VHH binders against Profilin-1 (pfn-1). Designs and how they scored, part 123

Target 1, 132 residues: Profilin-1 (pfn-1), of Caenorhabditis elegans (q9xw16)
Amino acid sequence: MSGWNAYIDTMTAAAPSIKRCAIVGAADGSVWARTEADNVFKASEEELKTFVALFNDVTQVPAKGADIEGVHYVVPRTEESLIFGKKENTGFFAVKTKSAVLIAVYEGPNEVAAQVRKAVESMQTYLNNAGY

## First folded at step 16 (VHH)

Design wg20 (from wf9 with S106G; framework vhh_6fv0_2)
Fold by ESMFold2-Fast, scan of step 16:
Structure wg20 (fold): chain B 132 residues (1-132), chain A 123 residues (1-123)
Amino acid sequence: as target 1 above (132 residues)
Amino acid sequence: QVQLQESGGGLVQPGGSLRLSCAASGFTFSTYDMYWVRQAPEKGLEWVSTISYTGSNTYYKDSVKGRFTVSRDNAKNTLYLQMNSLKPEDAAQYYCAKWYDILTGGFGEFDSRGQGTQVTVSS
């Protein structure tokens, strides 16, 4: 409990359609904070270590997709610090800051996806400006 | 053309109640998370509450928890804010919004909010 839970609370308040989310270390995928209880983010430490390593070269990700919480997502394209994926009505947005990776899993149509992306990118900007 | 029209504001005594409504049109209301935001005289925008597009998840500013309840009726394209135990500090112009950036305190580049409804709390 380092106070990182406040950022999880802020992201879920900004986009309450986020079903599960986490803030993890960019270097190792260690969990700094995550949603809990009925909305617990269930990715293993090994899966997260593999996932954050994708940011070392995001251009390779669309060819192979990405796994989060044991679910394989199609990644249609990436941006320099953004990986996002879709699987039917479920999706995720993951953004890298200086020290962290923010991951948000949502369920819903494209309009919901757009709001989740805005919330995640706002937090990315805020954390980068705060030196994280 | 996104349109959001708030109503239900007015003058109330401390401890009183008001129910705000927001009628939405020009977009698929049922697919958007919605926000209540307020602005008191001489103060900036302040986030009050959010509700998920299905209505299953709700979040509140700490100072209004237990007093305010957000809800929605997707069949009627209407967002609500039930305000109980009103305090002088709650006096503000209340806006509903299709998007609000809690971290930066703004509605973004697009006008995704209504014109607001005034809430006054006094004797």
Scores: ipSAE 0.604, ipTM 0.815, lowest interface PAE 1.6, mean pLDDT 89

Design wg21 (from wf9 with S112P; framework vhh_6fv0_2)
Fold by ESMFold2-Fast, scan of step 16:
Structure wg21 (fold): chain B 132 residues (1-132), chain A 123 residues (1-123)
Amino acid sequence: as target 1 above (132 residues)
Amino acid sequence: QVQLQESGGGLVQPGGSLRLSCAASGFTFSTYDMYWVRQAPEKGLEWVSTISYTGSNTYYKDSVKGRFTVSRDNAKNTLYLQMNSLKPEDAAQYYCAKWYDILTGSFGEFDPRGQGTQVTVSS
């Protein structure tokens, strides 16, 4: 079993309202691990390369929004290492670590969104402390 | 105020069954993912199971898969854990929670949890 897949499993267990998620390289958007099968994370390599580049200047993102899996999300604001977006009852949280970007797409009300954010931020801290 | 009240624990023989309940109040239960967590004597907190706000997605600790089933009744603001084929290693105080951080092994400083219900497995 892949080491990185264990982190995907931990995130979905920690926030079961996550529909799809992935851990990708911060420099190039290369996929390290993602949800598979019926809940496969479907972003293309080109889209992921574009997405991770948004972390070079997060202040520009709210004006344009962000695209994940071909879906355009409104990004109301950003934080230094966090981009999040909303579309109806769905949304995403993406956080940057030293070497990786973690992306989680979820479905649910604002209370669930807050729990997904906690899970994603916890994983961000864990990976940074592990040197990633 | 947020309150969680566990019940249904007790003494059971190895191979027996128990159904735990968690009655929730003071928040909109139906909009939160919910957690079952346990702590055996002299041990740390251990995640057992998670259920999505609709009940459609469930996750389990590997050692309880196939034996435990988490469910919820949003109309009654109640969370359940059906425990079958109980083993001595399942003996613990069982807690329900509105949030549990699996990576840190904690409920979070300000996240509410219940008082727990004790499960004892012995012959």
Scores: ipSAE 0.759, ipTM 0.882, lowest interface PAE 0.8, mean pLDDT 90

Design wg22 (from wf9 with S112V; framework vhh_6fv0_2)
Fold by ESMFold2-Fast, scan of step 16:
Structure wg22 (fold): chain B 132 residues (1-132), chain A 123 residues (1-123)
Amino acid sequence: as target 1 above (132 residues)
Amino acid sequence: QVQLQESGGGLVQPGGSLRLSCAASGFTFSTYDMYWVRQAPEKGLEWVSTISYTGSNTYYKDSVKGRFTVSRDNAKNTLYLQMNSLKPEDAAQYYCAKWYDILTGSFGEFDVRGQGTQVTVSS
């Protein structure tokens, strides 16, 4: 692939129930790539900076939940380098790599959520192996 | 038991058309994104197309865009792939799947794919 937008394209092809997604810097939440146009990932720089900081101590997240695109999600639990949440028929999966955080917002039932998680974890492994 | 049964393959000349079908059973078809994957003789698995659980979102391998159309009928638990303007490079065994990892080019450890349907493109 020739750039970060190619990874966004790969993610949406891998899990077409992803509505919006982004790859951001783990240190500062700076956007490297995101879905655009009708599927634009709308999160402020301040919100993303706050969100990526959650990975400094994921054990605190279930008590408070997480905010993405101004939407508050219930986070039932966290795993190593993984934060996920649900709100009605929507949800998200966010994974941290060495230097990036991948965030995918999806819509659909639990079966679709499981497929989105597989896609996100596959990309996490790929990026880590690529040195990111 | 999860089962996927592909059909509709055959021999066609370059520029011809075929419509593949995939009959699904043993799971709630309407709640899964679905995949078309192909494998040419002596080559690896290659992703072809993906469709969301509602049918609202579709994605395609660059080389088939504009020629192939994926669709689904959730009431009939059936996935389709309409293939137009077929090229020799499209000749392969075509599989449908409940999950396919595009990044690794592999099916999941616990996911079952069908036996496939063969597409041959020659004069």
Scores: ipSAE 0.763, ipTM 0.884, lowest interface PAE 0.8, mean pLDDT 90

Design wg23 (from wf9 with S112L; framework vhh_6fv0_2)
Fold by ESMFold2-Fast, scan of step 16:
Structure wg23 (fold): chain B 132 residues (1-132), chain A 123 residues (1-123)
Amino acid sequence: as target 1 above (132 residues)
Amino acid sequence: QVQLQESGGGLVQPGGSLRLSCAASGFTFSTYDMYWVRQAPEKGLEWVSTISYTGSNTYYKDSVKGRFTVSRDNAKNTLYLQMNSLKPEDAAQYYCAKWYDILTGSFGEFDLRGQGTQVTVSS
């Protein structure tokens, strides 16, 4: 196990409506850490490689959507380092740092989605400041 | 107006129990994850526990695991913290909050917490 597991633990405590999350390499989608046991983040390395490549041109993502764990999400809009998607009561937030992409899949209403986004963006800032 | 009001604090001996309550109003309580945070005299804010909006997921500071239990009653807009086997180091002002940033140790831009309820543990 890597030291990155501590960040996964912090994320789930910070936003307990996160069902699954992972920290992956920005260049290749390699998994550094992810939720385990009852809430295993199930995306394949091939899917993650495709997903992190979306950050190379986020303006194209709303037209195509994004796939996480074999689920296709509608992406209504993007920001330079943020992709988020919705599928009914389920959604995800993904943020890119210098070296990593943090992905959090949640389930819940818009208020919970807003809290998950705040937690993910807080971690993004923390990792960028740590040089990642 | 968002309002949070804690109650249930008091003086107990080491090993004793207390049940804290937090009454919420002015927002849709049932759609928010909720937080318990404490501050001991001469110390900073310290995260204690988090509960998901449905109550299905709970998380705890390591030093309180197995002793504290967070729960909620969405029909009554009330958050609870059951505190068992209390220790002197648990003595603090306890706050409930609609948001707490665990990474920064702060309530963020708008400090939307209650007045708190004081827990004193002494022999």
Scores: ipSAE 0.700, ipTM 0.861, lowest interface PAE 1.0, mean pLDDT 90

Design wg24 (from wf9 with S112I; framework vhh_6fv0_2)
Fold by ESMFold2-Fast, scan of step 16:
Structure wg24 (fold): chain B 132 residues (1-132), chain A 123 residues (1-123)
Amino acid sequence: as target 1 above (132 residues)
Amino acid sequence: QVQLQESGGGLVQPGGSLRLSCAASGFTFSTYDMYWVRQAPEKGLEWVSTISYTGSNTYYKDSVKGRFTVSRDNAKNTLYLQMNSLKPEDAAQYYCAKWYDILTGSFGEFDIRGQGTQVTVSS
């Protein structure tokens, strides 16, 4: 049993407007845990390798946007360890820890987006404090 | 002025039922995921349930699954918690909130929460 599945469950309980979520390796984009079944996170291995590499220089991301699950998102700005994208009423938040990248795709208005961001940032802090 | 006002608590016997309400004002209720949180005497805050802004997705603490049902009426700006088969361990002050941090077990400094409604379970 993957202990990482418990964190996916915690993320969806913390922000129930998350549609799909994953925890992946920061070095290679390998999936540690993700939402499954009807809510399966469908990013390809190649796409995830490309995505986690964006954290090597987040300042380049707003000019080109980012792709997750074959969907292109506009990235309005980035922070040192945070990339977020928007496309109409959907979006994502991705944060980097020492060893992991958390990706949460959500659907909803800006208020819901703010709650998803809080949940993702809380998990980022928790994992960093745990040495991940 | 942003406000959340809980009601519907009271004294019930074990196995009884209560329906809690949370009236929201001063913000756009229909655009927020909402939370039920409880605190028993001499214990910390404990997450109980979460509901998405549309009401389509609900989540529950393991110990209340099958007994509690969260719902919302966005037209009335009201959040509900139907509590069935109440146990002594459910006795607590119940709060509603537009944000609760499950990982830290806390409300944010500037986050909106209600004053709570007391639930007591006794023979």
Scores: ipSAE 0.759, ipTM 0.879, lowest interface PAE 0.7, mean pLDDT 90

Design wg25 (from wf9 with D111Q; framework vhh_6fv0_2)
Fold by ESMFold2-Fast, scan of step 16:
Structure wg25 (fold): chain B 132 residues (1-132), chain A 123 residues (1-123)
Amino acid sequence: as target 1 above (132 residues)
Amino acid sequence: QVQLQESGGGLVQPGGSLRLSCAASGFTFSTYDMYWVRQAPEKGLEWVSTISYTGSNTYYKDSVKGRFTVSRDNAKNTLYLQMNSLKPEDAAQYYCAKWYDILTGSFGEFQSRGQGTQVTVSS
């Protein structure tokens, strides 16, 4: 049986402009799976614990922005289960499921960003339906 | 209106090679990740390959790794699939697409694929 790493592989194949991604626990930010080697997702567990706590009140996030891998992103707006940010030609989409948060850092123009969002939301739906 | 036109299919013997092309128009080709998807007779859609908008990142279905190479020419708005060491299992209608949902095995609601080009592998 493939573990959580199979979902990371599916995400990068689905949206190849994703540079790094991870699936982490919604309660504590613990890493379940992430990209590795040349595409290693570098966020510490302390940074991830802080990040997943943002989903407790997403309305506060646009005023402060969000930090991922030591990089500060401008967050223009949020939805109940979605935080996204931009920094120049890079950005991220993070979605919350019942038990997990999926974070994808990408590089590319708005059209690529839209494809990354579709891939992330497809995975969110899949994980929610699987009880995660 | 988005248009995608595949070409380059045909009949080859096992071990042969084909180069597929996909001519894109009606959208800014250079800003989209692109997909190759195939459908064998009597079977469902199967993801084959993905390429990032710059061509820097490529991904492949396990069974085609080392045999197929995806590439793109953004100046010509053209996507390519070089297929070497073709096997009977590779016989299918090949589509290019500007979006394919790998998790659901489906194309998007709008025109996201071409009409396809037929590949047959026979001795």
Scores: ipSAE 0.776, ipTM 0.883, lowest interface PAE 0.7, mean pLDDT 90

Design wg26 (from wf9 with D111E; framework vhh_6fv0_2)
Fold by ESMFold2-Fast, scan of step 16:
Structure wg26 (fold): chain B 132 residues (1-132), chain A 123 residues (1-123)
Amino acid sequence: as target 1 above (132 residues)
Amino acid sequence: QVQLQESGGGLVQPGGSLRLSCAASGFTFSTYDMYWVRQAPEKGLEWVSTISYTGSNTYYKDSVKGRFTVSRDNAKNTLYLQMNSLKPEDAAQYYCAKWYDILTGSFGEFESRGQGTQVTVSS
């Protein structure tokens, strides 16, 4: 886990408007690493198991939205391997790699949201190239 | 037209201090996280520091923690880097950016960057 925590540290340095984030197993939603202390990512493993299953068919997600940390987000659309949602001034980006799902919850305006998206997509590419 | 203009570099002895400034125009500075990046002679780009759009969150490269302080004045559209206890390893061209990809070590293909400001640390 300490190794995976280095990726959490890189993600928050890359987009400091990320409030909480986690790296979880794509198959089962098991937590590999997450932000802690004042920025603890609070999603239960049962919620995460449900969330990662959304990647089995992302086209169904906009009709229902998505729940992260007990918060319901409107999902306006999805892309291949990307689910994102918004609720007022907060939002999330979640991307799937070969074996992981990265989830980043942020707060800020649309310009910040665009920077968070760039950061998670960059990490997605990096992890896929590393075989994860 | 996005413009970023760095200033405040110069020649200092080891242990000296410099304060760098970055004047931003052509975009809404207050809605972007901002980055300080450096490039030493014959080396690649290296991330130095990040500051959130409100100024509430700051992050630093391990080797500069405790010596460098990033700050911003959103009313003046200006980003700052206070550099104390400068070491020879800090000598580099310093750039500010509204986006820097830490994993690829690049400013992004469509980003504008300024000329930077040169920091030299020498006895």
Scores: ipSAE 0.738, ipTM 0.870, lowest interface PAE 0.8, mean pLDDT 90

Design wg27 (from wf9 with D111A; framework vhh_6fv0_2)
Fold by ESMFold2-Fast, scan of step 16:
Structure wg27 (fold): chain B 132 residues (1-132), chain A 123 residues (1-123)
Amino acid sequence: as target 1 above (132 residues)
Amino acid sequence: QVQLQESGGGLVQPGGSLRLSCAASGFTFSTYDMYWVRQAPEKGLEWVSTISYTGSNTYYKDSVKGRFTVSRDNAKNTLYLQMNSLKPEDAAQYYCAKWYDILTGSFGEFASRGQGTQVTVSS
């Protein structure tokens, strides 16, 4: 598999309640790697381009929410490089690095959501330190 | 408060088997993903396996795939690690944890882990 797939494998091992995830280009939403086969991350290129553009002004996101894989999520608040949302028992965390956006969709209670957030933030730090 | 108690370690010959248990209390075990981590003498922490809160998703370090099986019994608040075909390189102190950072190789500042159980593999 391609080089970036190793990071996807690391993410799912780090937080096994992640259902699907992807690493995409921060500038254009181009997919670098994503979960495949039976747990394929199904966001379209157009949706991802729209999604990564949200990081240009995260303060506007809570008023509108965010769409991932055709699902509309309520976004309760944002941080400068973090957008997260909830839809019933599912949710997502997305973080921006210098060159990438990591998106993780999970299912589970608030306790696993907190673990997914820790995994996503750890990968964000790792990628930033690696120059991405 | 949070308590994790490992058991089941011991001395075994190469090719043997052991089943480790981790008894959890002081938190809602069934709502957390759980981790098995080991530390060999004079070495750092090494991730072994992760299991999702429902038990439906499991992941393993490459060198233990096919030999180790993680499982959990949420009704009994217990995490298990079945270890088959043990090798000398599997000898280590084994810990269970509520969180382990695979990328940094650490439990973080507030380690939520047990005291561990020793696994020794020798003839």
Scores: ipSAE 0.779, ipTM 0.889, lowest interface PAE 0.7, mean pLDDT 90

Design wg29 (from wf9 with D111N; framework vhh_6fv0_2)
Fold by ESMFold2-Fast, scan of step 16:
Structure wg29 (fold): chain B 132 residues (1-132), chain A 123 residues (1-123)
Amino acid sequence: as target 1 above (132 residues)
Amino acid sequence: QVQLQESGGGLVQPGGSLRLSCAASGFTFSTYDMYWVRQAPEKGLEWVSTISYTGSNTYYKDSVKGRFTVSRDNAKNTLYLQMNSLKPEDAAQYYCAKWYDILTGSFGEFNSRGQGTQVTVSS
C-alpha cells in the first residue's frame, strides 16, 4: 500500500482529531489507502461502492443521509465535490477529486470540524493538482 | 481578538533542552487542535508537531520524533513543546498556531499564529 499511505499520514498529522480516514477510487470505491491498527477504517466494499456513487448526484444526498462504517449520518447539504455529515459529536467530510474520494471521520466540536474540513479540502486541491 | 504568545526560546548547546510555552487568549483554546511550526532564517515554514483538542493524539515531524514532546493544559489555555537532544538543524523561530496547512506550508490568516520565540543551537 505504499505511496498513498503517506497521504493518510499527512492527513492525520494535519488534523489530529480525524479518527479514521481513507482514500478510495472514485469509480468503484476500491481502497487505495486507509488508517489501520487502532484506527482502522472499517467500511465494507459494498458500502464504499454505494458511497462513491453518491457523487454522481450530490443533490439527492441530504434527503436520505449517508452511511459510513455502518453508521448513518445526517447530511445537511452538499457541494458539487463535497459531502459532509454529522451524528452527535462525530462527523465526516468526503471530497471527490478527478480519480479519488477522500473520506475523513472525526470526533470533536464545531471548531475541530472546521479544521478537519480545511485539511480535507487542502488535500483535495493537492491531489487534483497532482493529476488525481 | 485572537492572541498567541510564545516564550521559552533561547541559546543552548547541541544536546541541550528547552521547553517552549504558548499562551492563548481570545478564543476557546480547548476546542482547537493546535500546531507547532518553525522557520529558520531565509527558509520556508516547517511543520513540527500537532496535538488534538483533548491532548489524546499527537503527531511529529520524523526528524523530531523521540526528542520533542507536545502537550497542552486546557485549564490554563497553554500549549507546550518539550525539546530534548537539540541539534543545530532545530535552530529556528518557533510559532504556535491554531491552524497550519501542512500541504501548502502556510498559516492562511494573520491571527492563526503568534509572533514566535527564537531557538538557537550552537556551541
Scores: ipSAE 0.761, ipTM 0.880, lowest interface PAE 0.8, mean pLDDT 90

Design wg3 (from wf9 with D101N; framework vhh_6fv0_2)
Fold by ESMFold2-Fast, scan of step 16:
Order: C-alpha cells, then sequence, then structure tokens
Structure wg3 (fold): chain B 132 residues (1-132), chain A 123 residues (1-123)
C-alpha cells in the first residue's frame, strides 16, 4: 500500500469521467500509483519512460502525437507543463510537477474534458505545493 | 444563464430520510459530471458526492457511504441525493454544482452552484 494511492482516489472522485490514471516519476516514468483491476492503467514502463521524456521539449509533440497504453493520440498543442491529446470520444491530460507526471485518460464530451483538465491542474498545484 | 435550484430539504429526526432534488437549466446538463456539496453552520464547504455525466460512476465522502445515494435523470435535467439514516452531523445547507474543486474546497466559477436547500437533523 502506498500513500500515492490516496491521490489516485482523490482524482477519480474529483472527475468521475476519468477512466484510468497514474502518477509516475518525471525523471524515469516509474509508476508511483495507478488505477487497478477493471480500470487498470496499462502503459508499460518503457512507454512511460518515452512519454515523460516528451516534457523535455513539448514544442515537438504536436508534430508527432503521443502514445499512451499503446494508443496513438493527436496532440493539437502543448503548454509548458501540460500535454493533452484526443482520439474521437477519448482523450488524456498529462501534467508535470517538480518530481512527477500525472496522466489521466478520460472518455466523454468536451464539457467533461474541461472538468478533467481542472481536476488534473488542481492536483498539479497541490503536488507542487507539497514539494513534489 | 446557468441555473441550479435545490429542493427537498427540511427538518428530520435522527435515523430519518430525505430526498434532495436539483433542477438544472441554462447548460447541457447531460454532458457534465455533477456534485453535491454541503456547508454546516460556521464551517467550510464539504464535498459529499460526485456522479459522472452518464450516471455510471458515483463517489461518496466516507462518512455518508452506504447511507446516501446520488442519481440523475438526464431527460429531466435533474440531479438527486437520497439520504437515509440521517445523523445530526449531516445537518447543513446542501448545494448541487456543475463543478467543485475537492482539493481546494471551492466552486471556482461564479455560477457553478445553486443557492442550496437546508437540512436540519434534530430530535
Amino acid sequence: as target 1 above (132 residues)
Amino acid sequence: QVQLQESGGGLVQPGGSLRLSCAASGFTFSTYDMYWVRQAPEKGLEWVSTISYTGSNTYYKDSVKGRFTVSRDNAKNTLYLQMNSLKPEDAAQYYCAKWYNILTGSFGEFDSRGQGTQVTVSS
């Protein structure tokens, strides 16, 4: 049992349209916590290592897109610490803190996407303030 | 334009039940996850429950699990909270919201909540 599981629980309560999410190390993509069982976040450690490296230069990401759980997402644009993508009715938001990257995969319309983004950005602020 | 109107509050004895309703208008209710939030006298806002836009996923504050049930009727643009086995600690003004920030304990947007309905639990 890790303390990081509490943050996963908080994220799903804050935005119940999140299907799967994870908190991973910013340096190496190592999984600190993720959704489990029927909602298991399935990304491999090698895929996550590649994904977190995208934050080293986010300006290159829209040209290539991003892969999460073996699914290729179109990334329309990026912000300094935010990568987000879409594939039909699904999408993701990923934010970087000092030590972590939080990834949330959701399903739903644009209104739900906006709520997921607010939840992810709120957790980013919380973790940064906690020294992570 | 966004309007949320809560109803169904009242005075009930400990162990009693109430069903709260929230009528939504001015936005596409069926595309939003929805929230129930309460505020006891002279205390801060406290998250109670969330429900996904389809109604498939629900989450609850630990102290209300097994006693409260959130549901929604997207055809009627209405959110519900069935409250059973009410305790004195459940007495509060209850708000429905189209957004509530659980981490900061705030609604954020000016028009994200209704004016609330009062629940009093007393013998």
Scores: ipSAE 0.754, ipTM 0.875, lowest interface PAE 0.8, mean pLDDT 90

Design wg30 (from wf9 with D111R; framework vhh_6fv0_2)
Fold by ESMFold2-Fast, scan of step 16:
Structure wg30 (fold): chain B 132 residues (1-132), chain A 123 residues (1-123)
Amino acid sequence: as target 1 above (132 residues)
Amino acid sequence: QVQLQESGGGLVQPGGSLRLSCAASGFTFSTYDMYWVRQAPEKGLEWVSTISYTGSNTYYKDSVKGRFTVSRDNAKNTLYLQMNSLKPEDAAQYYCAKWYDILTGSFGEFRSRGQGTQVTVSS
């Protein structure tokens, strides 16, 4: 196996507390790859299109929160290409590259959240350097 | 002071088994995903296995799947790697780590790893 699925496999190996993740097109939210089977990422095309549009102005996101897989997350703040949120013991990190958005949903304490963030940011740098 | 102490390495014949242990102290072991990484002579660092903080999720390098099993005992702050059907290609210094960047092949800025334990496979 080759292609975008290899990056999903790399993400879950890099941060095994990621429950589900996906790589989607930044322009339209189209799914390039996602976790499958028992860890299937369940977001609809409509939800993903709405989600990637949040990166057009991340400063508006904390006032409204963000929806992923039908779950509404509180977004306490954003950074320029990074949206993250939390709901109880679950959270997500989403980063934008030149042409993609990587979304990782995890479960765990703050130490695990920090490791997931590092894995997501490492992949963001890798994809940007690869021209994506 | 973060400390990671590997043990259990040694010399085995091809097809043999070893169980590696990693004793962790100086941080809350039970809240971290953990990593096994190896380095063979004249090769770079190579990711071997990862385990989630609860032990529920495990991942392995393709060449060790079905032969190696990672596990942890959070009550004892200990990480394990059971290695069965050992091959000459598995000979390496084995490290446990609190973080390892698979994409860069490095422990990065947060270099929290042990000194390693040597595994040699020969007849």
Scores: ipSAE 0.776, ipTM 0.884, lowest interface PAE 0.7, mean pLDDT 90

Design wg31 (from wf9 with E109D; framework vhh_6fv0_2)
Fold by ESMFold2-Fast, scan of step 16:
Structure wg31 (fold): chain B 132 residues (1-132), chain A 123 residues (1-123)
Amino acid sequence: as target 1 above (132 residues)
Amino acid sequence: QVQLQESGGGLVQPGGSLRLSCAASGFTFSTYDMYWVRQAPEKGLEWVSTISYTGSNTYYKDSVKGRFTVSRDNAKNTLYLQMNSLKPEDAAQYYCAKWYDILTGSFGDFDSRGQGTQVTVSS
């Protein structure tokens, strides 16, 4: 079944500088879809459960940072449904919808980071409007 | 200040080929993912292809896979679209863009795209 994989395909087409991404359940971090093969998103179930719980109070995240795929990211600030982090030339954007969390790990300069952010925010709006 | 100028369009017969070019200026071309988007007469904008800022990753609309190839030359600030085996349904105004929102079908702002180049496919 590739229902949710279509959204992963849309995200990578919208921002090809995304190296890995996933759509996970907001309640438990269960993986609904992710990039596979050479670009496999490889966070553990325990890590994802911890990560999605950060959205319960995003104001606490900048003090602690966030871990994705075993990598610790500095989180400079958060918005109500957006956590983003950076580590050298890599970074991530994660957004929460009603039922899901979208996580996109990218590599590249600030211009590319801005395009990745636009793509994840567009998908967030689309999924919220679809009832997810 | 951002300028994108497409060229290479024209009239071809079904099965023919065209190579589109997009000359970029007014921004650091090598740091942006780039897009090809088309609009047929009386129809909406349609995403065609995306290429990463390094050229390492490319993506295509299903109907053009195997026929179209996107590439870029960052030293020349130029984006290309090689179109082979052209079909009547490929006839459209073709735009290059430094941003295109696939979900909303929008370029975002007025300087994100060029004026386009017309492709006509007719026997």
Scores: ipSAE 0.721, ipTM 0.872, lowest interface PAE 1.0, mean pLDDT 90

Design wg32 (from wf9 with E109A; framework vhh_6fv0_2)
Fold by ESMFold2-Fast, scan of step 16:
Structure wg32 (fold): chain B 132 residues (1-132), chain A 123 residues (1-123)
Amino acid sequence: as target 1 above (132 residues)
Amino acid sequence: QVQLQESGGGLVQPGGSLRLSCAASGFTFSTYDMYWVRQAPEKGLEWVSTISYTGSNTYYKDSVKGRFTVSRDNAKNTLYLQMNSLKPEDAAQYYCAKWYDILTGSFGAFDSRGQGTQVTVSS
């Protein structure tokens, strides 16, 4: 496919504790690129459409949580363009750009979670600056 | 206080090998993904390799794939970079770091990197 796969590769190199990640369209949740093979990102099109719609009003999300790959995550709080959650020793960070939503599912302790967040936010800034 | 101390650099001929070590202290080494980054004379910072906190996932810059191997010993709080088939282009100051922003090419935070160890490749 596309040049978007290079950003997936960059994300996993930037935070190797990311187990699965994807870049999807902000308007409809269409997959632009995702991790494949042994670490394939398995969210359905229906789930992703529902997920990206959460960014229309992130203040509603902590009350209901969020579903990714059929897993329900507790979302303790949100920021304008950031949704994150945790379940046991796994978690996710999702950020919205002008045209995309980046989702990274990771496994590890809080120190790793902080590194994953930095990687996701760096990519968010990069894509926004590139007009996406 | 967080400390990272690199060692193992030196002068080697093209095709030679070196093994770099990074001794970590002042933080829980076993809970951080770790990075190797290099800077050649009059060049910017360049990401070399990343390893997950458990050591199970490793990633490499394309030009070093098959030649360099990153590993870690969490019991010893030590990060390693085995460098084989060294080329003149690999000559640089090598840093280990708790964080490196691959997209911006910067360490960003205080104490994210060590002092570095110099690798020189010449005949």
Scores: ipSAE 0.768, ipTM 0.884, lowest interface PAE 0.7, mean pLDDT 90

